VH-VL binders against q9usg8r228to453. Designs and how they scored, part 36

Target 1, 226 residues: q9usg8r228to453
Amino acid sequence: IPESAEWMNHLLEKVWPLINPEMFSSVADQIEDVMQASIPSFVENVRVASLDQGSHPVRVVSIRSLPSGEASESFSEKQASEAEHKDEPEQQRKQFYNFELCLAYHAKPVEDATSTSARASNLHLRIVFYPGIKGTVGFPLPIWVEIKGFVARIRFRCELMPEVPFLKNVTFSLMGLPELNVSAVPVAEGGVNIFGLPLISKFVNDAISAAANEYVSPKSMTIDLS
Key: E = the ipSAE of ESMFold2; O = the ipSAE of OpenDDE; V2 = 0.75 times the mean of E and O plus 0.25 times the DockQ between their complexes.

## First folded at step 17 (VH-VL; framework fv_cixutumumab)

Design d2 (at its last look DockQ between E and O 0.26; V2 from the best seeds 0.00; counts 0 for: pae E 6.4 > 2)
Fold by ESMFold2, look of step 17:
Structure d2 (fold): chain C 226 residues (1-226), chain A 123 residues (1-123), chain B 108 residues (1-108)
Amino acid sequence: as target 1 above (226 residues)
Amino acid sequence: EVQLVQSGAEVKKPGSSVKVSCKASGGKFSDYWISWVRQAPGQGLEWMGGISPDSGTANYAQKFQGRVTITADKSTSTAYMELSSLRSEDTAVYYCARESYDFWTGTDYMDVWGKGTTVTVSS
Amino acid sequence: SSELTQDPAVSVALGQTVRITCQGDSLKWYDASWYQQKPGQAPILVIYYKNNRPSGIPDRFSGSSSGNTASLTITGAQAEDEADYYCNSWDHEGDHYVFGGGTKLTVL
């Protein structure tokens, strides 16, 4: 329904900047864990210092309601087994509301490509690499990583309950890996090695994609809101 | 194996209504969605709407809002499409189709089709 | 709007490869399914979810997508492949399904 997506985007415009960035800490930790597992041998460590949503919101492209019924497997198996399927377990007594969101994000252009204050309005990560030069960790190398854009289709299964907030569990699953564009950007002081920025951008993009892959269907995550 | 058996051809006058039935056999009727698709002579396929028999929830293409009513009767495993205020351009073959849906994979497609019901609106 | 556009007709020589295209803004967000319809018959599904074939559909049928375009490819076209072909997708603006206008494939 166009009007419901329009209302949700209107709400997001007002609410998005007010969200506490600490709500994304588990996402930041997962990205950090993936990066730490895959760092090159000449890097001793990597940290995600912060993940901040900024003030420029994600956009809802579409919302569609989904049925509450049992999921089907593959097309071929569905045709072969459909007549013999047996259903209505005790879990059908739970009340679910299912829907799909299509989300898009596009970073706003910034006036000064080196200004971190101007870029803070966009979704971004601050990442610190610790090159392993001769024994103990060398100097920290902070990198600003901007999310230029992403497109994601997400399905939600909301388990309802009679108690406030009326939402017990929310299960979500990504419908394919999100399309992601990220870029490492120079620190405002200059002196960042431009030759390494595409490699860093690829490394971070791959790490975010690998973290997201843990939620790609048929895998899912359930958030307990009760 | 799921089969969809549709009601027979109908001839209707302009301004009247038609109700086409689609009886499903095989599988559990309440687990599958039924879509209605029409095709006027020499024209392409046009999705009209669909229903989840489990919830009774129907969804309609905007073009047909207010003229089409889609229902399902779980006791007889039958879906119905009623089109009101018929006009000559409503002359078409009306198909029902089962939507194969998987919540986790996000794939929707119409894998089982009825043979179609010809509705002729004559002035 | 999120209409799906198909060329009205395409020809292929027997045994050659043909590509039928479907274009629309909704294909940026949702996958196309492809249906074959022969005269006087109900449509049948030939491709779903990018490149999957139902049982009974020959492996000469394949699908692909890029940007706002979906394609159905028939390699080694046979006389029996002469039919109308429709793409189908969710219309993200209208909150309903939409079919393309159809492509008549003629096998020479």
Scores: ipSAE 0.072, ipTM 0.612, lowest interface PAE 6.4, mean pLDDT 80
Fold by OpenDDE, look of step 17:
Structure d2 (fold): chain C 226 residues (1-226), chain A 123 residues (1-123), chain B 108 residues (1-108)
Amino acid sequence: as target 1 above (226 residues)
Amino acid sequence: EVQLVQSGAEVKKPGSSVKVSCKASGGKFSDYWISWVRQAPGQGLEWMGGISPDSGTANYAQKFQGRVTITADKSTSTAYMELSSLRSEDTAVYYCARESYDFWTGTDYMDVWGKGTTVTVSS
Amino acid sequence: SSELTQDPAVSVALGQTVRITCQGDSLKWYDASWYQQKPGQAPILVIYYKNNRPSGIPDRFSGSSSGNTASLTITGAQAEDEADYYCNSWDHEGDHYVFGGGTKLTVL
């Protein structure tokens, strides 16, 4: 529904820069864990210093309403509900609101790649590599990872409750692995791009993908809002 | 057992409209989406659109946008598909189907089908 | 809009195994469902989400998926399995359902 997406996008434009980057700390930690588990041989350690959403928002490409009743229940849930609620009035049944979002992000072109402020307008990761190369051990190498773009499809299942905030929990699941394009720019002392290494970008991309894979259907995550 | 009962065969002139009904029985009508799928003689299945009877929201295939209207009446558990500006190419069997999905698996499927309604467009 | 492609016709000997494949970019995002249609009848769901079978569907029907492909396999084909088979998925580009072109299965 184009109108609904536009409305959401307008809201996102206003709210996106207000989001505290700390909200993404868990995501950053997960990425870090995956990166650490898959460190290249020439790297001793890797750290995610920060994940920042910048001011350029993700865009809602589409929204899809999903069935909220029996159609949304897994076979196991149906069996459980049939067993437990055979005699319960319809009013006591759990209510769900289900929908699917398609999200897309495209980084805004930065005219001055040397401008940290300009770069910071986009979604980015700051990571620190600790090289394992003789003579460089112990010198952290900060790397700026720019998210150039991603596309994700996410299903949401909201369990409704009659009490404020009317949401008991939210479950989300990724429909497939998100498409991701990242660019890593090493920020070495003196502004020299030492690591123009496609390898680093690939490494980061793979790590993010691996982290995301933990939420790909049939996997899911539930957040308790009660 | 959930069943979808469709209205009878229709013969229409070019330029006219047809409205096909699909009545659901044996389940909660509002819990599911209803899709409309047509099949021309000797051809494959073609999705036309769908509706959430609960919300009243309908989606349409681009090919039929502006020409098809899908509605639902919750009180009678009936979905409707109206196709206007009929052409000979619209001669087909029109099916309604219940859309289901499994949230946990991320799969969508049409698990219950009507028997189909034959619409013939002839001069 | 993305399309789902499948072979228009395949044949299988009685008691043998046949695999019908569906291909399309949408299958990277969404699982396919499979439908059997016999002449003069409405389609019947036979497989959804890789290898899930609705009640009443014989266990000789199975499904699989990989990348941008989904497959329906009939192990031990029976004469009654002669039908048209359609794959279906949600189209990620057009936000609509898309069917494959159908595969006519002949049991020899």
Scores: ipSAE 0.580, ipTM 0.832, lowest interface PAE 1.0, mean pLDDT 89
ESMFold2 (binder alone), look of step 17: mean pLDDT 88; pTM 0.919

Design d3 (at its last look DockQ between E and O 0.64; V2 from the best seeds 0.00; counts 0 for: pae E 5.8 > 2, grease 19 > 18.9)
Fold by OpenDDE, look of step 17:
Structure d3 (fold): chain C 226 residues (1-226), chain A 123 residues (1-123), chain B 108 residues (1-108)
Amino acid sequence: as target 1 above (226 residues)
Amino acid sequence: EVQLVQSGAEVKKPGSSVKVSCKASGGTFSDYWISWVRQAPGQGLEWMGGISPDSGTANYAQKFQGRVTITADKSTSTAYMELSSLRSEDTAVYYCARESYDFWTGTDYMDVWGKGTTVTVSS
Amino acid sequence: SSELTQDPAVSVALGQTVRITCQGDSLKWYDASWYQQKPGQAPILVIYYKNNRPSGIPDRFSGSSSGNTASLTITGAQAEDEADYYCNSWDEYGDHYVFGGGTKLTVL
C-alpha cells in the first residue's frame, strides 16, 4: 500500500535519529555472542563496542495485513480449529493483529570516507578485534562496520487485549534470511581508515546472518508486553 | 466443510459494470482473506485482488487498479467483486478463493475455491 | 511486477515421474503453492509450503524449492493427473499474488 508506506517512511525519517541506540543492545549482544563463537584462529577475541542506527532511516518497502486467524502448522490442524471454534462467539476468541513488513536499507553515500561523523549518519557497527597473531596480542583493533544495505521481511503477530496498552504480546518471525551487505573498515592508528578487509566483512556478515537465522521462520520470538 | 458459493453467470455490455458475489459457508469468514482470480477462455489464472473481511482492507493487482472494487460483508459472510468499464477482454470465469496462511511458516495459499462465475462481455 | 514462469506444456508416461518447475524472484522470499485445474473445473490446491499436501491429495504429489525456483513433482503419474498446473506466490513485495502461466500436463 503505497500511501501507508509513504506515511510510515516520513515518520521514520523523523523518529529514526531519536531512537536510543541502547535499544539495539540486545541485538549487539547476540551478534557478539555469535562472533565470539566463530572467531577465526588468528583472533583471540572480538567485542561489539556499539551498534548505532545513525540518522539515515530504514525504509518500509511494503506493509500488508495478514489474516487474523490462528496460526496452524498444518492444514489439518487449521481445519480442526475452525471446526472447533465455529460456534464460539467472536468476543470470546483471542484477538490478533497480524501484518507483514518489508524493510530495506541503503546507506547514504558518504563523500568523505575519513569523516567519522559522516559515516555515523549510516547504520554501523563498531567492533573491536583482539588479534591472536604473534606480536600483536593485546592490541585492540577497532573496526568500523558499515551496513551498506539490507532487506528483511518480517511478520508480526500481535495479541490484543482490552486493557492498556492493548497489546499483550508481539511475536515476530523473519521470512527468510535477510539480505545483508556490510563493509568493514579498520581504524588504523592515526585515524586512517583502511578499506578492503573482505575477510572481516565476511565474518561480520556471517555472524549477523547467523544471529538473524535464530528468528527465521519457522522460528520466532515473542515479546511479552503485559 | 468450508464452501464458497458464487453468484450466477452474467452477460454484460461493454462499458457496463458487473458485481459478483461470493458467500462463505461452513466456517469462519472474517479470519481469512478472500481473493478474486479470473481466467479468460484458454488462458491462465490471473489474480485480481483480495480483501480482508475483518479489517476491510483490500489489495488490487496493478492491472485492475481503479477499475475493480472488492468489498466484504461480515454479517452475511459475503465478498463482492465489482469490475467496471467492462471490455470484451474481461470475458472470463471469475473465481473467489479463500486465502489461508501459516504465520509460523510464512506460507500463503488458496485452499478453498468457488466454482466460478462466468462473465461474458459482448456487444 | 514479479513474474512466475512455467513451461507451457510437459508430458509424462503413465507411471513415470514428472517435475513441473516454477521460477521467479519472489520465490526467494515466499513459498509457492500449486494448483491443479481440470477442464471446466475450479483450481484445486495440491501443494503448499514446500511439500505439504492438503487432505485428499495423493501422496504421489510432492513439492520442493531451491533458490528462486519451486517444483511440483508427480511420482507415478496417473491418467487423472492430466491437467493444468499453476504455481502461485506473492510478488517480491508481498503486495500481489502472482500466478505462473500454467503448465499443461499430458499423460501418455
Scores: ipSAE 0.079, ipTM 0.670, lowest interface PAE 3.4, mean pLDDT 86
Fold by ESMFold2, look of step 17:
Structure d3 (fold): chain C 226 residues (1-226), chain A 123 residues (1-123), chain B 108 residues (1-108)
Amino acid sequence: as target 1 above (226 residues)
Amino acid sequence: EVQLVQSGAEVKKPGSSVKVSCKASGGTFSDYWISWVRQAPGQGLEWMGGISPDSGTANYAQKFQGRVTITADKSTSTAYMELSSLRSEDTAVYYCARESYDFWTGTDYMDVWGKGTTVTVSS
Amino acid sequence: SSELTQDPAVSVALGQTVRITCQGDSLKWYDASWYQQKPGQAPILVIYYKNNRPSGIPDRFSGSSSGNTASLTITGAQAEDEADYYCNSWDEYGDHYVFGGGTKLTVL
């Protein structure tokens, strides 16, 4: 474990519970869209009612700096660009800071499986299925889905500027699909049909993975901060 | 145009140290990492460590931790690798290589290699 | 750290197609690069990021990846392709480079 990650994990422990869950609504909507595209006709609708981070934070496993050179160029173009710029002012070349984070999450073991407070401290989402013929009223079937764990590797490219906050653009991309383990949580002993829980867990896992795949390298997203 | 020019072959006695240089020309030295890779006779490639010339940060393969020191001098665009407490099994060709990074594909690769420096350790 | 495993030797008849493989758990996260080395020479990069060729590398060289396996394919092998081939990637944590043990390609 890199030494530089320890202070971030201590900070994250304090900040994580304070994040407004509504800030994840865009992520929840994207997962919902994927689910809705995949439902059969005997299900009228599916919703992601909430995505709540809980109080048990994600952990930074590692941080590493990456080379700062502009790496969008071909092999030959990099050689020509480097020769071309030896006499130019440095300001005409874009300045980047690149780094990679490895994030891991593991749900806290719950000693009392019936405790709503204990389970709510873990990262979770609530989904609602509406069985019924498309275009008719459906009856809500709420399902609690716990994120048991994930591992994600994210690369960031920060384009720098001389003005506060010194960031013009931030681009991020996932290094492969995150490893993801989700579980639909049983509501009650023997009173709930558990036959469908593994199928629901797989359905949700696949939907989250499909949403994440839109950001897997070489795909990326850029946020303009200027 | 970018090339890495390494120092000449060396013959060393067991227990001594060797310092190999790697001078970059025709490029932006501080934007790229420099890695050191060795190859014993009849053996495969073995990564020893690397350095970011801009920050001076180096990392080392576990096998060489404690015996290898990698440094860089930005003013001369030169990286150095020093291996101490030499043994006969350290006889090898030592390469330097420039690491390139392609953000869009998320890959790291060694795009420019030096020609290698032969180090022979014998009594 | 994680190891990258290659078959130590492979043979191909002149003009035929050969595939060289590289396996390791870190390849789920980090793509492999491929290097060719001829006797007495420094390695050269032939493939990076799955299937990208540097300029000057013949288009008979291609790469692919699936799961924890990366592959280098040479279509229409020529005598000059006889060399050692190494895959290279990061370890699981992104701290250290790792080379595969190398594959000696013999062109018959």
Scores: ipSAE 0.186, ipTM 0.667, lowest interface PAE 5.8, mean pLDDT 80
ESMFold2 (binder alone), look of step 17: mean pLDDT 89; pTM 0.923

Design d4 (at its last look DockQ between E and O 0.50; V2 from the best seeds 0.00; counts 0 for: pae O 2.9 > 2)
Fold by ESMFold2, look of step 17:
Structure d4 (fold): chain C 226 residues (1-226), chain A 123 residues (1-123), chain B 108 residues (1-108)
Amino acid sequence: as target 1 above (226 residues)
Amino acid sequence: EVQLVQSGAEVKKPGSSVKVSCKASGGTFSDYWISWVRQAPGQGLEWMGGISPDSGTANYAQKFQGRVTITADKSTSTAYMELSSLRSEDTAVYYCARESYDFWTGVDYMDVWGKGTTVTVSS
Amino acid sequence: SSELTQDPAVSVALGQTVRITCQGDSLKWYDASWYQQKPGQAPILVIYYKNNRPSGIPDRFSGSSSGNTASLTITGAQAEDEADYYCNSWDSEGDHYVFGGGTKLTVL
């Protein structure tokens, strides 16, 4: 059932800039791993130097609650449970709360498109390419990758417990690959050939999408909070 | 065996209202959302709205917003759909269906259906 | 805003394979479930997730998904498979469920 997300967006507006970017380090590492596995032969190495959320927050477009309890069991589990319990007594089931979020991000235009400090207000990655044949000497080419926008739909399953903080596990799963738009710019003098920027943008877009694909349904991730 | 038993056929005049019931047996009633789906003669299936019996919160398709009211009574395991300001175009079979959810696959589906309630609106 | 589009009719010879398709932007995000309806009867669920069948549905029914398209395939069609088939998914843009227009399957 759909619900208003306005209160969450007001909270995000205040909290987003305060988050320590190091909380995203696992995401940055995963993107780096994907990129390193697929770098072209003319690149010796690639690193994600940082992932910074900036000050402009993601927006919760929508939230909807989902069925919980018996209705939220898999089809196979429900069929087996109904058959198994023909002659069995009642039993208690774990309490789950299920919901779905749609998140959208849209980078804000900056007054000075060449200013690194102005661009830092948006969600971005700093990526360093090391051109050269693998196993040879390379030189660092810093690339600024701006996330122009994305749309992601995420389902959550929260397992509840009676003890503080009342959350035992949170499981999430992406509903399809996120819609993603990235743009790459060089940040160093003597920089990258401007004709290579669309190729770099595509490479990074594909790497982020591949990392996200590990969480697309039926795959999931569970975070233990207990 | 899980079953949804709907109220009997009704004949109504334009401008009146109809209230169709859907009684569930088997399973935990309050855990399952109930959807209402109609089918006009010779037409396809059309989702009208649904309700969570636990919270009492209902959601409606935009086309029916303002004309449909969906409720549930946990004590009798019964959901109701009331459609007001009836027109001849509302002549249809009205189904209730139990809505389930599978987190791992990410699919919502309607696993149990009522037999349908025929509502005829004629002047 | 988003709709699910199905061909209104499809024919298949006995014992042959047929594919019924369902297209819509919502299928990028939400997999379709499939329902069979015979005249005068309520719909029944035949596929709830891609290639997953409820118990009691013949294994000749299978599902698949690619891009914005979901497909229901019947391998070795039987006379009893003659029915209307509907796809269904959540449409987050309208915050409601949506059914396709239905496909009438005729078995020759």
Scores: ipSAE 0.530, ipTM 0.780, lowest interface PAE 2.3, mean pLDDT 83
Fold by OpenDDE, look of step 17:
Structure d4 (fold): chain C 226 residues (1-226), chain A 123 residues (1-123), chain B 108 residues (1-108)
Amino acid sequence: as target 1 above (226 residues)
Amino acid sequence: EVQLVQSGAEVKKPGSSVKVSCKASGGTFSDYWISWVRQAPGQGLEWMGGISPDSGTANYAQKFQGRVTITADKSTSTAYMELSSLRSEDTAVYYCARESYDFWTGVDYMDVWGKGTTVTVSS
Amino acid sequence: SSELTQDPAVSVALGQTVRITCQGDSLKWYDASWYQQKPGQAPILVIYYKNNRPSGIPDRFSGSSSGNTASLTITGAQAEDEADYYCNSWDSEGDHYVFGGGTKLTVL
């Protein structure tokens, strides 16, 4: 890992547990929406109770800068743009900082799977299923979904401005769907595993992937920071 | 039209260093990465490293880490590749290439190439 | 670093179609670009994104990708297409470029 990634990882180790899980509420909502849209026939409803990052941080595997020039969708457009602005001072052009991050997460092994505190150290999703099976209607089934691992590559484009906070907006895009491994376990209070854990895991994995797909290149999201 | 003009052929002794230049003309320089790629006689293309002239950040292939230094001068629109501790195996044609990328599609490619600089390492 | 692999040599009859394939784990994450190189010349970009061609590249050149593979297809091979072809992409770590070993295309 480059030195730049190392110090970043050290920072993440310290800051990660301090992050308010509420910051992920939007992500949780998106996952919930996708799950609700694709619930199995034997499920009446599904809710995301919480998404919590735990204390074990994601790691920056790599970081690299990208060309700072204005991005173009085509070779011809790029050439045209270059021709038009070749004599313009850099100060007159919009300034961008572009970079790519590769993130990886691997859950810390939990010695006692029954320990909520131990499980909570890892990134996890709490989901509540409402079964539609005869005799089980109306009884919520809480499921603990542990994120075992993921790998994601994300490109960022920061539009710079001379005024504080020096960032006008940030655009990000996923380079492909993240690799994701999740494991679902029933919460003890929920009793009987009516659903096959592999099925639930797949369901959640598919939902997260579907949600992520909305940000996969050439799709992107821009956040205005001005 | 954007062109990359490279310095002339070099003949070097083992253990010495070579510095190849690549001057960009006909377009912007700082907005693009410049990569260095070499090709030994009868062999394939081998990426050595690249630099962002704007930021000064350079990346190197692991094989050449510690032995290659890539620099850029924005004022002259020139990139440089210096390879030290030359060996006979370093005999190759060295190319500079401009890296273009599209943020929206995530593509990276080398769209402009220099004509190459032949470096011969012989005792 | 991850590696890109391609067949060292392929042949195609004049006017026929040939596909050159590049394989590597990094291709799951990154698009491949393709370069044509003729003897004594610098490489030339022929395909840089899926099926995108730079200006001046004939439309008989096309690109595709699937899984961990990328392919360059020449539909209606011409004599002048005889060359070495290299695929290129970032490695799995996303900080190094990697070239395939090259494919020598012979037009018969």
Scores: ipSAE 0.111, ipTM 0.682, lowest interface PAE 2.9, mean pLDDT 86
ESMFold2 (binder alone), look of step 17: mean pLDDT 88; pTM 0.911

